VH-VL binders against Soluble guanylate cyclase 89Da (Gyc89Da). Designs and how they scored, part 8

Target 1, 197 residues: Soluble guanylate cyclase 89Da (Gyc89Da), of Drosophila melanogaster (Fruit fly) (q9veu6r1to197)
Amino acid sequence: MYGMLYESVQHYVQEEYGVDIWRKVCHIIDCKHNSFKTHQIYPDKLMPDIAEALSACTGESFDFCMNFFGRCFVRFFSNFGYDKMIRSTGRYFCDFLQSIDNIHLIMRFTYPKMKSPSMQLTNMDDNGAVILYRSSRTGMSKYLIGQMTEVAREFYGLEIKAYVIESQNDISGGTAGPIKLTDGPLTVIVKYRLDFD

## First folded at step 4 (VH-VL)

Design pa06 (from pa01 with heavy chain N59Y D99E T100L G103S S104G; framework fv_diridavumab)
Fold by ESMFold2-Fast, scan of step 4:
Structure pa06 (fold): chain C 197 residues (1-197), chain A 120 residues (1-120), chain B 111 residues (1-111)
Amino acid sequence: as target 1 above (197 residues)
Amino acid sequence: EVQLVESGAEVKKPGSSVKVSCKASGGTFSSYAISWVRQAPGQGPEWMGGIIPIFGTAYYAPKFQGRVTITADDFAGTVYMELSSLRSEDTAMYYCARELYESGYYMDVWGKGTTVTVSS
Amino acid sequence: QSVLTQPPSVSAAPGQKVTISCSGSSSNIGNDYVSWYQQLPGTAPKLLIYDNNKRPSGIPDRFSGSKSGTSATLGITGLQTGDEANYYCGTWDSSLSAGVVFGGGTKLTVL
């Protein structure tokens, strides 16, 4: 993943839990980086490794930490102008959801080596929406929940409940890499429900 | 290795509907999506839509929205594509294909195709 | 009409090399990864290249792909008579026609 994602994690872990906890996380994962560079590519396993280490240091679950990291990324958006892009999608949260794939495509102009997940709004009613998520990465499903929850809160003033309805090929617990479950490439597929208020 | 087996050729009258089946063998639906792609004589492929069978979630190209319905019977390992209000322009070979996403969308395994002819 | 533009035909002799272009816009090739498909007469399309330049198992290394800006290229070296086929590029389009889009195809003739 790009260093921008890790920069957001480092910044908000230090803000929420303190510099000493971040230092301990770095020691546990044997992190040799003094800082992350926005446009540098780092191993994908580093994100779940940080979540496991933070979990050990704080007593929070792995899923909680990944959710927190997703929220952190959205809060970090203003450093790169993505907050303006999100606001341009429309007045309502569902306008954003209809545009989410376009947002990931726009991010590819800035980060051409990024493996963006595919996210599509499949159903919507007065009470909520259903999103279909596809990715080549495992362990990131709760990170997405954090991102969606924080976008709704920060940009639309909505408190949503986001949860996984179904998932295929997703490996949680953080340390396992992708495993082929069939004769084809691994594709993680997750169906999310977003309940409005 | 996954194989996709499509139903036999169909001859239909204008205004009727056609339902083509695609049976997957050798793998499970939980690991992929199935796309439907048609090809009119002498033309390039045209994507119609797809489904993720384990979730029952279908999605459609705007051109076909309202005329095409894609469904799955996960127990039978079969995906269906139904096209209604048939016109002579719908005469084509209809393919099902396994759809994967890594950095972009692509189809790696294809059925042999089902010929649909719309004539009076 | 196809969304992606390919030359209608290309030809070369056995053992030579050939390139097939695919031109799009910022909403498709400019923003997403390109795949290539080979279609022999009377058969279904077969995946040759995915994610711009990756080959699935079983595809020989004489087939290659590349992408620059809003255009992609399929390269075939060591041309064989069995390569006579139609070739199609494909990608995701994020515009109003959002979804998978294909090129109109290029007929390769091995002379």
Scores: ipSAE 0.005, ipTM 0.506, lowest interface PAE 12.3, mean pLDDT 79

Design pa07 (from pa01 with heavy chain T100H E102D G103S S104G Y105W; framework fv_diridavumab)
Fold by ESMFold2-Fast, scan of step 4:
Structure pa07 (fold): chain C 197 residues (1-197), chain A 120 residues (1-120), chain B 111 residues (1-111)
Amino acid sequence: as target 1 above (197 residues)
Amino acid sequence: EVQLVESGAEVKKPGSSVKVSCKASGGTFSSYAISWVRQAPGQGPEWMGGIIPIFGTANYAPKFQGRVTITADDFAGTVYMELSSLRSEDTAMYYCARDHYDSGWYMDVWGKGTTVTVSS
Amino acid sequence: QSVLTQPPSVSAAPGQKVTISCSGSSSNIGNDYVSWYQQLPGTAPKLLIYDNNKRPSGIPDRFSGSKSGTSATLGITGLQTGDEANYYCGTWDSSLSAGVVFGGGTKLTVL
């Protein structure tokens, strides 16, 4: 993953839990980084390692920490000049959901080695939406829920409940099957329900 | 449905620059990226770069860095590609194409191409 | 010159089947979806296959795609003289080129 994701985690872990907790996290994972460089690639394993270490330091669950990291990413974007990108997608939260791949393409231009997930708004009803997510990475389900929840809250004033309906090849949970493996590199396939409540 | 209309053929001298335009007809650019792809005589297509018109964000292939600039006038529905410091090997057909990026990266609508000839 | 490797030519008789290969690496085909384009003489490329194996509206089911590891294949069954064209594969490359890359092309001759 790009260092920008880890920058957001470091910044908000220090803000919420303090610099001493961040130093303990770094010690546990044997991280010698004084700071992360936005455009450098770091191991994908580093994100769950940070979540496990933070969980040990705070007593919060791994899932809570991953969700928190997703929220941190959105706050980082909002507070550090990327909010125009999100607002450009449209007036309503469903406009954002339809445009997530536009955001990923813009990110690819800035971060050319990004392994972009794919997202499609598949269904809408009176009470919410269903999105289909494809990624090469496992274990990011709670991180994604954190991102969606924070976007809805921050930019649209909307409270949502997000959860996994179906998943294939994802570690972090939800109801498995009946999704069949695709030919592509995006082998993790997840359907999320977003309730607008 | 949507057509991409490219500007007319150009004949240029070495060391000059050329600017080609691509205008959407029967639709808009706002839901898509637009790429520029060239094809030298007898060769395969070569991606030069692309732009997301709604955001004005452009990216370029390393082969063309420093020489190519892609811009968009989203209100006018027109994308431009400017190539500077022209050499004889820049003689090619230049296409604009509409990109999908929501699952893979593919080009579903292509302009008819603009011939650029670099000759003294 | 080309990042993706295709055979320069293939040939078969009308009614026969042909396959065209496209070989890449972990930074391109191994990491992203593959598309295929048909280019008839004197025309712009036309999308035949996207997302490894999907056909746009209007493309007959005689055309199919598949992907395995770092290679992709375009299949054409029931060959017709009108299929005589150049065929190109394409994908996103995440390495130093960091953009769209194409194969060198395969000239299909229907004998």
Scores: ipSAE 0.000, ipTM 0.495, lowest interface PAE 11.4, mean pLDDT 80

Design pa08 (from pa01 with heavy chain T100L Y101W G103S S104G, light chain N31D D32N; framework fv_diridavumab)
Fold by ESMFold2-Fast, scan of step 4:
Structure pa08 (fold): chain C 197 residues (1-197), chain A 120 residues (1-120), chain B 111 residues (1-111)
Amino acid sequence: as target 1 above (197 residues)
Amino acid sequence: EVQLVESGAEVKKPGSSVKVSCKASGGTFSSYAISWVRQAPGQGPEWMGGIIPIFGTANYAPKFQGRVTITADDFAGTVYMELSSLRSEDTAMYYCARDLWESGYYMDVWGKGTTVTVSS
Amino acid sequence: QSVLTQPPSVSAAPGQKVTISCSGSSSNIGDNYVSWYQQLPGTAPKLLIYDNNKRPSGIPDRFSGSKSGTSATLGITGLQTGDEANYYCGTWDSSLSAGVVFGGGTKLTVL
């Protein structure tokens, strides 16, 4: 993964839990990085390693930490200068959901090694939406839920409840787990329900 | 179904610049990137760069950085590629091509190509 | 000068099967998805395969793709005279070009 993801985690872990907790996390995972470089590639396994270490230091669950990291990424991403890109998708949260693949296409011009997931809005009703999520990585479901929750909250003033309806080829049936690149592009398929408040 | 229509053949002197256009018909640029790929006689294709028209974001291959500029007029549905400081080795067929969503670094719709000849 | 290596030519008889290889490195084929393009004389390249093994609408199932490690393969079965063309593999390269790279091409002759 790009260092920007890890930069977001470091920044918000330090903000929420303090610098001493971040130092303990680094010690547990034997992290030699004083900081992460935005455009440098780091091992995918570093993300779940940080989540496990933070879980041990805080008493929060691994799933909670992965969700938190997804939320951190959105906060960091918007403050990094990409908030205009999100706002340009439209007035409503469902406009964003329909446009997420365009955002990924744009991001590939800046981050060419990004293994971005695909999102498709499949259904919409009075109380929410169903999205089809496709990815080349296993184990990112809770991170994705964190990202969607934070986008809805920060940009649309909307509280959502997200959960897995069905999944194919994902480890742990749509829950956070080992992060691995699959043998083919977008072969992890997860259907989410997003209930709007 | 989108078609990409490129401007006509160009003959240029060394040291000049050329600007080639690519217009979408039968659809829209809005959800796609447009790439420029050239092919010198007897050679394989070479990617020059691309742009996402609705956001104006362009990226260039290092070989062409500083000599190529890719721009878009999203209202007119037209993308432009300007190559400056022309040399004889810039003689080639220049294609525009659409890059799709999803996992794509691939080009699914191609223009017919514009011949650019650089001769003194 | 090509980043990806292909055999310069292959040949087979009508009705036969042929495979075309494409070799790269960890920074291109190893890390990314592979596409294949067919170019008939005097025409623009045409997408045959994307995402390693997927076919666009209108491409016959005689054409197939696969990827293993830092190499990819295009397979063509039931060869027809109309398959005579140059074939190019393509992918993203994150190390040097930070952009799309293509193979040098393979000329397929149907004898």
Scores: ipSAE 0.000, ipTM 0.489, lowest interface PAE 12.8, mean pLDDT 80

Design pa09 (framework fv_diridavumab)
Fold by ESMFold2-Fast, scan of step 4:
Structure pa09 (fold): chain C 197 residues (1-197), chain A 121 residues (1-121), chain B 111 residues (1-111)
Amino acid sequence: as target 1 above (197 residues)
Amino acid sequence: EVQLVESGAEVKKPGSSVKVSCKASGGTFNSYAISWVRQAPGQGPEWMGGIIPIFGTANYAPKFQGRVTITADDFAGTVYMELSSLRSEDTAMYYCAREGFDSGYYYMDVWGKGTTVTVSS
Amino acid sequence: QSVLTQPPSVSAAPGQKVTISCSGSSSNIGNDYVSWYQQLPGTAPKLLIYDNNKRPSGIPDRFSGSKSGTSATLGITGLQTGDEANYYCGTWDSSLSAGVVFGGGTKLTVL
């Protein structure tokens, strides 16, 4: 993953839990990075490793930590001016969902080595939406939920409930521990239900 | 349903520049990215760069960096590709293509008919 | 020079099956989706396959795609004279500061 994802995690873990907890996390995972460089590529397993270590330090679940990291990324997003991009998709959260692939497409042009997930709105009604997610990464289902929840909350003033309906080739997010990495590209497909307030 | 309509053939001298246009017909570019792909006689396609018209973000293949500029007039529904310092090797068919029907990332689902650019002395 | 390697030509009789290979590396086919394009003489390329094995609306099921490791394959069954064309594979290459890359093309001749 790009260092900006890890940079967002480091920043908000320090803000929420303090610098001593972050140092302890770094010690547990044997992190030799003094800081993360925004455009540098880091191993994908580092994200779940940080989640597992933070879980051990705080008593929060692995799933909670991954969800928190997703929220952290959205908060950090505005540091790069992408908050304007989110707002430009339209006035309502459903406009954002109809345009979610455009945001990932822009990230692809800006960060060309990023393995950007594909997200598509498949169904929408007054009560919620169904999103189809496709990625080469496994184990990120709760991180994705955190991102969607924070976008809705921060930019649209909505409290949503997001959950997995169906998944293919993804690792179950209900258990703390190492995420199984593939030895090549794997098409992870997840359907999410987003219930509106 | 949407079609990409490219400007007419061009004949240019070495050292000059050429600007090719691509206009959406039967719709707008919407949220899709538009790529420029060229094909020299007897060769395979070569990606030059792309742009997301609604956001104004462009990216270029390293080979063309510094010589190619891709711009969009989203109001007019037109994307442009300007190639400068033309060489005889730039003689090719130039296509604009829309990225992806479903997600818009890694495939070209709608292609223009192509613009022939001939660079000769 | 093309980044992805395809055989320059392939041929078969009407009604037969042909396969066209596309070979890359871990930085392209090994880590991204493959698309395939058909180019009839005098025309622009036309999308045949995207996301390794999916067909857009209007493409008959005689055309199929697959991917294994750093290689992809386009399959054409029930070969017809109208299938005579150049075929190109395409994908994203992360090692080139990211950009779309294409194969050099395979000319299919229907015998």
Scores: ipSAE 0.006, ipTM 0.499, lowest interface PAE 11.4, mean pLDDT 78

Design pa10 (framework fv_diridavumab)
Fold by ESMFold2-Fast, scan of step 4:
Structure pa10 (fold): chain C 197 residues (1-197), chain A 121 residues (1-121), chain B 111 residues (1-111)
Amino acid sequence: as target 1 above (197 residues)
Amino acid sequence: EVQLVESGAEVKKPGSSVKVSCKASGGTFSSYAISWVRQAPGQGPEWMGGIIPIFGTANYAPKFQGRVTITADDFAGTVYMELSSLRSEDTAMYYCARESLYDSGYYMDVWGKGTTVTVSS
Amino acid sequence: QSVLTQPPSVSAAPGQKVTISCSGSSSNIGNDYVSWYQQLPGTAPKLLIYDNNKRPSGIPDRFSGSKSGTSATLGITGLQTGDEANYYCGTWDDSLSAGVVFGGGTKLTVL
């Protein structure tokens, strides 16, 4: 993953839990990086490793930590001028959900090595939406919930409830139901419901 | 089922410019990127660049930077590719293709039929 | 001439199995997903495989893909005369912001 994701985690872990906790997290995972560079690539495994270490230091669950990291990324990301891009997708949160793949493509023009999950808006009604998520990365499903929750809050003034309806091959928190789509070994597939307040 | 409709064949002289159009039929460009890929006779495809029509954001292959310009008229549902300073080596079939993201892979899921551009003399 | 290396041609009889290789480097196949395209004579390319091993709707399971290190492979089983075509691999190359790169193509002849 790009260092930008890890910069967001370091910044907000230090802000929320303090510099001593971050230092202890780095010690546990044997992190050689004293700081992260926005455009440098780091191992994907580093993200769940940080979550496990933070969980051990704070007593929060792995899923809680990943959700927190997703929220942190949105807060951090908005500081890089991408807020106009998000707002340009439309007036409503569902306009954003429909445009997520386009946003990922724009990000690839700036960050050529970026590997983003597929996020497809499958259903939409007055009280919510359903998103189909696909990724080759395991353990990131709760990170997605954090991102969606923070986007809705920060850009649309919405308080949403996001939860897993079905999942396949996700290692976090157990399975929510059988999807059983076969589209490659260890492909993580998650169906989310987003209820609008 | 969306299809991409490209403009007709062109015959051009060296040093001139050519502009090829690509229009969505049976759908829109609102949720997609459009790439331009050329194929010289007997050779493999060569990516020239792409654009996200709703944002007007374009990216170009280094070989074509300075000679190619990709633009979009989102209202008209049309994407254009203009190639300048034409050489005989630019003789090729030019395709527009719809680019989809899935798990971060760059791939083209819908292709136009192609526009033949011949640069002669 | 192409960034990704494919064999120029392969051939097999109907009902047989054929594999087509695609070799790259750490800046392309080693670092990104691979797609495969089928081009029948006189037609535009058609997506066969995306993200290394996934099939779009409508593509039969006779077509499969795999990736290992800096190489990828397209497999075709139960070969049919309608499979006679050129096949191209494609991926992103992150060196010097090169963008999408394709292989030189493999002509499959069904005899």
Scores: ipSAE 0.000, ipTM 0.489, lowest interface PAE 12.7, mean pLDDT 80

Design pa11 (framework fv_diridavumab)
Fold by ESMFold2-Fast, scan of step 4:
Structure pa11 (fold): chain C 197 residues (1-197), chain A 119 residues (1-119), chain B 111 residues (1-111)
Amino acid sequence: as target 1 above (197 residues)
Amino acid sequence: EVQLVESGAEVKKPGSSVKVSCKASGGTFSSYAISWVRQAPGQGPEWMGGIIPIFGTANYAPKFQGRVTITADDFAGTVYMELSSLRSEDTAMYYCARDYESGYYMDVWGKGTTVTVSS
Amino acid sequence: QSVLTQPPSVSAAPGQKVTISCSGSSSNIGNDYVSWYQQLPGTAPKLLIYDNNKRPSGIPDRFSGSKSGTSATLGITGLQTGDEANYYCGTWDSSLSAYVVFGGGTKLTVL
């Protein structure tokens, strides 16, 4: 994953928990980086490693930390004026959701080194939406939830509740029922519900 | 397999600007940064700057700060490099290239756009 | 001039071995991975080596890289006429606001 994703994590962990907690996280994961280079690609396992370390330091769950990191990323990149591309899908969050299977924006934010990613808006009703995600990557489902929640909040002023309703081959926490699709054994499949408040 | 397709050759007068485009063919820019690298006749490559198209985050070499602007105007796959206040010394081949994995190496290169600055 | 220093030229006969050096400082080669690029006449540069010593798919194993301290070396064994090209090293420089720096290049002549 790009160093900008890790820069966002470092920035907001330091703001919320302090510099000493960030240093402790770096010590736990044996991180040699004093700072991250925006354009550089770092090992993808670093993101879950940071979440596990922060969880150990704060008592928050792994899932909470991954969700927080997803939110932090959206906040961070809005500082660079990148919000216009998300807005170009339409002026309402529902317009963004209708475009999600045709625009690779959120997939690229979440899974930079994708092998078989897809994201589909499968259902939309008066109370929310359902998104089906497929990827060869595991452990990132709550990061994606954080990103979607913060997009709704930051760019559309909308509070949503997002959660996993089914998953297959994902190692993220929570009890999700099996999807029972015929995708390969390395394919993570996650069904997300987004409830509109 | 992704290829980078650059716009055609340009001939410009001193003091004008030039805008070169780079399109992904056979894929999208995905999760990689796109760099612009120029090479003057008989010289080595010189990095001008780069952008992460999905984020719109651009970074520039100090030599080109204030003269170069790198933009991505569509998440579908086009990156632009605009160089202003052109001088004869800006005559060069201009390449776009994909930075991948570690962010230190460029694994896919466009064929280059010749920019000639003359009176 | 270039931040990374390479010899301007090297030459050898077919079947021989050559090494091309690339010298930098603690802020670039000393801190970061080195890549090497081959540029045949009239073509764009081509990635030859990345992460100091790794080869992309399609690059034969007669090309090798190494790094020691603030210097890197490209090795080519079993030279072929098709290897006649310019070779450039590249790396990330942490002391500059520019992120990528290249060497001045080495012209390899196969006689």
Scores: ipSAE 0.000, ipTM 0.463, lowest interface PAE 11.4, mean pLDDT 77

Design pa12 (framework fv_diridavumab)
Fold by ESMFold2-Fast, scan of step 4:
Structure pa12 (fold): chain C 197 residues (1-197), chain A 119 residues (1-119), chain B 111 residues (1-111)
Amino acid sequence: as target 1 above (197 residues)
Amino acid sequence: EVQLVESGAEVKKPGSSVKVSCKASGGTFSSYAISWVRQAPGQGPEWMGGIIPIFGIANYAPKFQGRVTITADDFAGTVYMELSSLRSEDTAMYYCAREWDSGYYMDVWGKGTTVTVSS
Amino acid sequence: QSVLTQPPSVSAAPGQKVTISCSGSSSNIGNDYVSWYQQLPGTAPKLLIYDNNKRPSGIPDRFSGSKSGTSATLGITGLQTGDEANYYCGTWDSSLSAGVVFGGGTKLTVL
């Protein structure tokens, strides 16, 4: 993952929980970084490691911390004016959901070395949507929920409730089958429900 | 094979600003992390800053923070570096360079743009 | 002042071996990968070594890199006149929000 994701986590953990909690997190994970380089790629394991350490320091669950980190990323993005791509999808949250495949395709096309998750809008009705998520990364399912929740809130003024309805190959405590097991490359598959207010 | 094509040589007066461009030849930037590195005559390379064009997010070396601005047109495959309040010590060759894979190293370099600051 | 320290010059005869050192601290070389660059007169730097000891395609195996603690070394065997150039080490420095740092350079003269 790009260092910008970790910069967002550091910034908002310090803001929400204080500098001393961030220092404890760094100590637990044996973090040698005084700062994260925005355009460097860091190990994917670092994100769940930070979540486990923050969980230990705060008493919040791992899933809560990962969700918080997803929200932090969107807030960081929005606060620094890097929101063109999201706003270009349309005026309504449903326009964004219709375009998430295009956003992921653009991300993959521009960052071919980065393992980008794929996301498909499978169903949509007046009360919500169903998203199918595929990734090679484990432990990130709640991070994505945080991102979706914050995008809806920040860019569309919409409060949504997001939750896992089916999952396979993920390490999350929110795992719920059944999804058909895939053969071949290890793939995390998660089916989400997004309920609109 | 991607090449980085930099804009032409510049001669500037003290106190002015200069804007140098870097364009990917043969398409858009494949790694999308571009650094600007300068080298004064007879000196070693000095990193100025870098950008991830798709996010429009730049970071800068502390020495240049406040004087340098790095921007990108990610669809056109062009990155810009603007340096303001020029002084004679800014006379240097300015390179753009692509970061690849593990980060921290630069595998493709532009040929450099000469910037001369003189009165 | 450069953050990474290199000897200003080194010299050897054709066919000999030379080593160029690069010394840093725990916040840079001690914490991250080292790269090496060759700069021939009038040209842009060229990547010779990345990730401490890996060669890009097209770089001959007579160029090698190593790292121990807070120091790195570039080795060149079978020295050729075309190797006469400036050599720079580079890495990320976590103590500075600056990011990439380079050594001051070593001028290799082939006598």
Scores: ipSAE 0.011, ipTM 0.479, lowest interface PAE 9.4, mean pLDDT 78

Design pa13 (from pa01 with heavy chain T57I N59D T100F E102S G103D S104Y; framework fv_diridavumab)
Fold by ESMFold2-Fast, scan of step 4:
Structure pa13 (fold): chain C 197 residues (1-197), chain A 120 residues (1-120), chain B 111 residues (1-111)
Amino acid sequence: as target 1 above (197 residues)
Amino acid sequence: EVQLVESGAEVKKPGSSVKVSCKASGGTFSSYAISWVRQAPGQGPEWMGGIIPIFGIADYAPKFQGRVTITADDFAGTVYMELSSLRSEDTAMYYCARDFYSDYYYMDVWGKGTTVTVSS
Amino acid sequence: QSVLTQPPSVSAAPGQKVTISCSGSSSNIGNDYVSWYQQLPGTAPKLLIYDNNKRPSGIPDRFSGSKSGTSATLGITGLQTGDEANYYCGTWDSSLSAGVVFGGGTKLTVL
């Protein structure tokens, strides 16, 4: 994964939990990085390792930490001008959900080793939407929920509740979850419900 | 239909820098990465780094970190690779190659290569 | 030398089958998809196989790929004189300071 993902995690962990907690996380994972470089690629295992370490330090679940990291990424990458790209999809959150190009751009940026990651709006009603997520990588479903929640909140002023309806070939957290490639591209399939408040 | 056109051969002195260009013909850099791969005479390919122009970021192999700079000009459809502090062992064929997806996963279109010779 | 291990050479007669192995570790082949490249003398490498076992348009079905654990294999059936080339496997290495890594190459001779 790109260093930008880890930069966003470090920044917001320090802001939310303090510098001492971040130092404890670094100690647990045996991290010698004083900072992450935005344009460097780091091992994918760092993301679940950080989530597990933060979970141990805070008492929050692994899934909570992964969701938090997804929210952090959306907050952070807007500092690089990508907020203009999201806002260009339209005035409403449903416009964003219907824009396959902008969703794919966010997915490719977040998960650079995924072959054509996809997200598809399958159903929409007055009370919410159902999205179909397909990926080549396990363990990232809660991170995606965090990203969608933060996009809705930051760019559209919506509070949504996002949750998994069904999944195939993905894993849940609870410990350091493996972020691994599947046997073939896009074989991790997750359906999310997004309830609009 | 997309082709990658590389700049011409270079002969450089030790300690100097070389800048090689790679231009997309028949397409643009949208939604893919461009890698730079070198191959010394009689050796296998070695990845130097790449750039994902749509994200505006470059990535470098550890061996070349600090000596290589990869940049892109989305407008012109051109990517550049600059290698500094040249040594005799930098004598090689330098290829640009397109990663069909922006993840350095596989390289589906290759330039014909630029020969760089470092000698004095 | 090379992060991925390939035999330096293989040989077979026209019409026969040959296999070329590529051995790595959990940080590369065990953790990512494998691609294969053919390089004829004086030319740039050419993509033969991607996603472990898929062929680009224009690549004959005589070429196949497979992956098991930390190893990958390129198979060539119905061997032809025009198949004489160097063959390289490639993948992403997820260890610290990750990047694209290639095998040392296998020279295929058609006798």
Scores: ipSAE 0.006, ipTM 0.518, lowest interface PAE 10.6, mean pLDDT 80

